# VHH binders against q9y6x5: the designs that were tried, part 493

Target 1, 379 residues: q9y6x5
Amino acid sequence: LPPKLLLVSFDGFRADYLKNYEFPHLQNFIKEGVLVEHVKNVFITKTFPNHYSIVTGLYEESHGIVANSMYDAVTKKHFSDSNDKDPFWWNEAVPIWVTNQLQENRSSAAAMWPGTDVPIHDTISSYFMNYNSSVSFEERLNNITMWLNNSNPPVTFATLYWEEPDASGHKYGPEDKENMSRVLKKIDDLIGDLVQRLKMLGLWENLNVIITSDHGMTQCSQDRLINLDSCIDHSYYTLIDLSPVAAILPKINRTEVYNKLKNCSPHMNVYLKEDIPNRFYYQHNDRIQPIILVADEGWTIVLNESSQKLGDHGYDNSLPSMHPFLAAHGPAFHKGYKHSTINIVDIYPMMCHILGLKPHPNNGTFGHTKCLLVDQWCI
Short names: E, the ipSAE of ESMFold2; O, the ipSAE of OpenDDE; V2, 0.75 times the mean of E and O plus 0.25 times the DockQ between their complexes.

## First folded at step 24 (VHH)

Design mc8 (framework vhh_7uia_1; at its last look DockQ between E and O 0.84; V2 from the best seeds 0.79)
Fold by OpenDDE, look of step 24:
Structure mc8 (fold): chain B 379 residues (1-379), chain A 124 residues (1-124)
Amino acid sequence: as target 1 above (379 residues)
Amino acid sequence: QLQLVETGGGLVKPGGSLRLSCVVSGFTFSSFAMAWVRQAPGKELEWVSSITGSGGSTYYEDSVKGRFTISTDNAKNTLYLQMSSLKPEDTAVYYCARVHYVWHSGRWEPFDHWGQGTQVTVSS
């Protein structure tokens, strides 16, 4: 049988949750598999960019999903969570489910992973669910496992996405132990449900499963706000994205806009596009706006509004609070092995290897994940 | 015609043992995973154990791990569930089922064929 891989994402699962909360089901999953304790995600540390990086192995500047909200100055198109269906935004890269789908006697399935309900390079998964936050995890899981079990040609790659604990992290803040304990308990139970379902179906030993996340969560506060309106008139720019990384499209001279913003707050770095730090790999794309503002950890960029979020993400990708984890189980993976850190883009070449797919050019390093795999030499 | 017939249920004391059998006809075990499922009074259907078609892998829900053993005898076309250290909470109707998704009543169900069930009662 061809190798099979299920990629699962729990949005906004900060890596250190594993240390600070109890996850009996996830720990059991890890015990029988592997754990990467920290995954350094891509800048900006937002949902759409990082999910696409996972499945492309590319930095944001390369795959073109550079934020949850984007604007293309040439086509005048906008991208947002409510407007993400135009292949224009996705076609700068080839995600793994497309590569897999195009193979002979293989098909891909997806349950609400970002981009999976869009034809990319004129290819869409044979099986997918349109994004709908109202659909239960159970239903998503049922469909995914059904496709993994019954499809012809066989589903060899599947994705499963869930919105928690991100939504709750935003609502309660990651430091709310009471509420987050409840939320994370539910997540662990869902992992239990996943494992049980796979065992019930007799798939557990033959299916490779990766459980990961796109980003973490940092605590925000009403006491840590950066009000742009106090620094620059709204008429001087168009806001493409707001917090914690603001994308600024000047309506007047760029330098003038920059000069008005550069000293707006000691807790915000202002970059001209060409001056964006190289370590972000966030420069070489036309969808990145001429000026970006990067708030310090825990600070929120606002206009004449107060933020209701007690947690947020999107900050510097070097911050531990932004890092997710990766756990995996299956015939491709060792048992009881823990690894310290990888880059999120490293997941792609690993998945390609597991599935026997030729990877597209990517920024990942296969060597970083070799120790997770039973068929590889690990020093 | 596919048929699954469970036997072996009964009344047993806590700590006792039972062996359930499921004789199958109309198909071969090697082609399908098989499962035991139970339904206790007033409770939802609960998966208990699965065995792959090859018999190479067995799985159990947490509550029965270490106590129950699923197995097959291909020569007899029979699926077994050896139950030991039975507890009152194990009281249920036990069904054998073939693992294969089927569209039913507007949803996908993981089991396409079931037996009639056998009653297991654990009581002092």
Scores: ipSAE 0.850, ipTM 0.950, lowest interface PAE 0.5, mean pLDDT 95
Fold by ESMFold2, look of step 24:
Structure mc8 (fold): chain B 379 residues (1-379), chain A 124 residues (1-124)
Amino acid sequence: as target 1 above (379 residues)
Amino acid sequence: QLQLVETGGGLVKPGGSLRLSCVVSGFTFSSFAMAWVRQAPGKELEWVSSITGSGGSTYYEDSVKGRFTISTDNAKNTLYLQMSSLKPEDTAVYYCARVHYVWHSGRWEPFDHWGQGTQVTVSS
């Protein structure tokens, strides 16, 4: 029947892990499909914003999920990783699973991709799991494959989210070769299990599968702290998000707060909202606070002298350490093709093409991904 | 009434060959993927091979690739497993199963119907 697509994210999978660690199962997946070695993600390089950018093709300022922590002063609403279900936050865009399941004879399924348990534009994924980090990868995969195999109308778009290697990257840091080797081997085994499950069910040859990630990870250190309390008293601002991009809501005149912060550290850039570099595409949304502080790579903004972070992300999206990869296999994709780079927003129009969907207005460029696809003229 | 009936098991020497059959009735055979699953003495069930309902794609567990061949005859509603270069490690009860999820014992299981199994014994 119709083209089917499974979109899988392994959170925090830094692109150069592929070069520095062994992935026999993922390498076999790539050998039979395509690889994009670096995906340039969106600023800020955080989990919720980048997962929504993948499925909407939009910059954060355009889709409205501008950070993992947000505050709206008018409605007094808060957004966080534990308080993310209010459609208010998500309704500035239409994600691909909504567009997909509104088509004749189609449904969508989701195992914990950010936003899939929210009724966005009064539409929630046809089949979904409420987010719960304690649910194993095997159970998430089992539900997804059950929905792909058994559902009527058929599930044509499915998505699956896994928290590693992000959780371990934060805990150990990306440079801890011993611990990250063990973690990444477990992830490769999960990819092997995914492929074997699809083969066992007879789905492998006719299901398009994308394996990707939202961002990378950089090493942190107790030697690279920016103590915000040394520069400005808490009474002058409300802190919406802290590190590595702090979101500052002034309690006094914005210029006064800016002046107290501008020389706080040579390892931090301080921007008034209107002065945020255009290349970030991070200005034109009311959820972006009047002042942001952007730490240099590997630096941590703290309120006191200590931090327990060994790895972090959220930094400038030009940094290679923040970039994930993309691999894909299926009837829509070439076999054995490697591509250097795409923008993360390019994934959305490519997925729409594969599924035969008309994309909503977006920031992606279909031409950037044409060489991955068998049905396109690629010179 | 849906039925899956395996035949063709037996005793064979290492290096030998055997052909298993699974005759199917009670459903549209070509609409479902079909699988062979085996259980060696004292071990868990192990997926061996699958074939799509169209017959267009076949898949094998790594240890049997190149030695086993799954096929169908849609006119006879029969699934086959041709086993060659048999090893003592292939000794097991072999089941045919239909790929379709069913709710069982608190979870979704990928096979809703099973045959009764046929014994394959590979010994010197």
Scores: ipSAE 0.696, ipTM 0.911, lowest interface PAE 1.5, mean pLDDT 94
ESMFold2 (binder alone), look of step 24: mean pLDDT 81; pTM 0.810

Design mc9 (framework vhh_7uia_1; at its last look DockQ between E and O 0.88; V2 from the best seeds 0.79)
Fold by ESMFold2, look of step 24:
Structure mc9 (fold): chain B 379 residues (1-379), chain A 124 residues (1-124)
Amino acid sequence: as target 1 above (379 residues)
Amino acid sequence: QLQLVETGGGLVKPGGSLRLSCVVSGFTFSSYAMAWVRQAPGKELEWVSSITGSGGSTYYEDSVKGRFTISTDNAKNTLYLQMSSLKPEDTAVYYCARVHYVWNSGRWEPFDHWGQGTQVTVSS
């Protein structure tokens, strides 16, 4: 029986939602498997960077997806969540599905995980769905389970992405208990549907399943705005990304732009690239702009006096509100074990171990996750 | 030719028991998971239970867990569903089905072959 792994992400699932809301299906999943209560993700705490960190084990500066919005001055290329298909952006790393399907008698399948519809190193996932947010969770699940059940060579690594609770977290904010309770109940029902589908197909006991997320969500407010236009004229810089980490490409002397920004708000840290704190591991890539602005938790950088978001993410990765969770079930994992924390980059070497793959050089530490695994001694 | 034939349905009082059988032919029985699926009058098809081809793992939907038992006899190429503590809501046509995806009318469906079904009626 080949080792098989399904990696599932529910975008924007803050770790403490597990304690503050009801999840009967997810709690049953956890009871029969393992839980990591907090996963410390990578800075900046945005969707594309953290999903790529999960599957490469690399910090953002090392894998090159450093934000959801990027600009390359030499090639004049732009990256955004609607313009993400150029392999140029992705080719600084090798994601696990590429390594997996290049093994003999193996293939990979993907339902909309970032990057899986891109030919990275001239290799696209063996089976994949083009990204389309209108495709239901049921259809994504149906395709993934069809590929896991029917494919030859067998699909041994599969991944599934879902946009909630991130979309609703932005719309309502994580503190809107009424709306978030409804949203999170729907997600728990989807997890129940996932488990039941795997049981129906006879896959449940022999498929390893990881359910995780890329980041959390913090509450925003119209009372917590940082108006960038009040501090600096547009003519002095090009804005590559805005909030909560602004990426500033100076049009004039960099030090002059820095000096105009440094006193803009007490609720914003302004960094020259060389002064970005070492703990962010966010400095050594040309796609990181010469100046970044990092808003305090819950503050929004705007160009005018309004913001449409009631929740956001992207803040300092030391903030508990930015941290997701990880749960897992399957023959590789213990039953009923809870672990306090791992780093998000640790997921990649663990997945490589489960699949019997040689990991590429990475920033993860296998020892951090070995207590989750039945074949490892935990001291 | 691939065939699945259910037997063992009938009329039974609440609290009673029945044993459904599904005799299969035309494929290697141990190579596929098998399922029981039911359809109550006016309702959608609903998965009841599955068993792996090896017979090593069994699965049940929540409403039947503890009352129904799925099993196989590989020597006879037969799938069974032992039903106990039957309730009126168990009234349905019961189908055996092979777990293998097939493209059908614009979507992938998880069962490529079905029996003709056997009626189970639970009434006082």
Scores: ipSAE 0.681, ipTM 0.906, lowest interface PAE 1.6, mean pLDDT 94
Fold by OpenDDE, look of step 24:
Structure mc9 (fold): chain B 379 residues (1-379), chain A 124 residues (1-124)
Amino acid sequence: as target 1 above (379 residues)
Amino acid sequence: QLQLVETGGGLVKPGGSLRLSCVVSGFTFSSYAMAWVRQAPGKELEWVSSITGSGGSTYYEDSVKGRFTISTDNAKNTLYLQMSSLKPEDTAVYYCARVHYVWNSGRWEPFDHWGQGTQVTVSS
C-alpha cells in the first residue's frame, strides 16, 4: 500500500498546554508515537502564514502568505480571511497537497486547511471542503476518513483543520485555567474521536498521522495597549494589518511616518522593511509593507478602539508562548520518542519523505526530523 | 448476496464470558475490515472492535480492551468476539458489520452491511 499521511491542525495550541493540562487521548497518541515538544513557527506567528509554511517548508517571505491580511500595491488586491480565494496569493509556492495530487495513482483530501479550497497552480485537491466554521469536527473527520478509505485514486495525503483552541484562547486568554481546561478537554476528546475512528476503520496501523498547530497564544490585557492614534494621524498611512504586528503603508514620506512611529511606545519595535531583523526571514517579499510595527509579548496595538481579546498571537516567533507542538503516529514514526524542538518549516521535507515525494526547494532541514523516523539514522 | 448472521448472545452474570459469532457469506474477509458494534438501550451505536482483512491488526474501544478479543476463521467465514469479564454496562445488542463507507440518506456511513444483531445481557 502506498504511504498515507493525515496532517491535523488544532489552531492555536500552545506547546506548554501539554505540560499544564491533562490530555489522556493525546498522551496515548504520543506514547505510541513521537512528540516534538516545541515547534518554532514562522514570523508572523499567524494562522495563514504558518499553515502555509507547514505544507510548503518555506518562510513567509518565500511562500508569499505573509499575514492574515495582505495588500499588494501593484495589483491593488487585498487578502483577508474573508477574501482568501484568489490564487494570486498562493501561487508563489507549491503546497504538498498539490505535489501529491499531481502524482500518478494518488490524490489529496482536505478539510478546511488554509488554502486547500483554492486552485493553486491550477491544481486543487480531489476532495476538499470549503471553509465553514459551522461544520463540526465529526463531519470533517467523517469526510476525511471516508476519502482516505474509499477514494480512487487513493487519497494518500489529507489535511484536517480545527479552529480550537485558538478561538477560545482569544476569548478567555491562555491564563484562564477554568475555561481553557474545558476547551482543551474538548480538544483531547476530539483527538480521541480521531483515533477511535481510525481504529474502527482499520486504518490506524497503516496511516501516518501528524497532529500539530500553527501557533500558541499569549495573555493580553486592557492595561497593555499601544494606541497608534496617539502617535500618528490616520491620514498619513494605510493600515494593512494591525496587531500584534502592524503593517503600515505610508501615504506621505516613509521617513516621516517612521519618525512619528519609532517612539510611539517602549513596548513596540518599529522597522523599516529593510531593517527587519534577518532572523524573521520576513523581508524579501513585496507584500511586506514599508513599515512594520511589532508589539512586545502581551501588548496589543490598537486604534481608538478597545480590544476585547484576552489572548493573541502573531508576536516574535522566538517566544515560547507562540510555539506549537507536533505529535505523530504511524508506520513511519518511532514509538515513545520525544524530541525537544524543530522548525515548523522542517515538517515539509519530512512529510515529503514519508510520502515519497520530491520536495520543492524549501527552507526545511530534513536532518532535524530524522530521529522521528524509523527508516532514518538518528545521531 | 451478502449476509451477516450473529449468534452467541445470551444472559450472563457479571464476570462471565460469551463468545459471539458472525457467519458471513457473499464476500471474503481478506478484502474488508470487519467490526463489532453494539447498541445499549437508550444509547447510540458504539464501536466495539475492528479487525483488518488480513487479520494482522485488531482494535478495541477503551472500555473493552483487555476483556474482548476479535478474531476470524477464514475457513469458516466467521468473525468472532470473545467477551470475558463481562459487566452490566456491556449489555447491548451486538452487531457484526463490514467496514466500507457507503452513502446513506445524505451522509457517509462507515459500515455498508450489518447483521441482525444478537442480544447480550449481563445481569446478576
Scores: ipSAE 0.846, ipTM 0.949, lowest interface PAE 0.5, mean pLDDT 95
ESMFold2 (binder alone), look of step 24: mean pLDDT 81; pTM 0.809

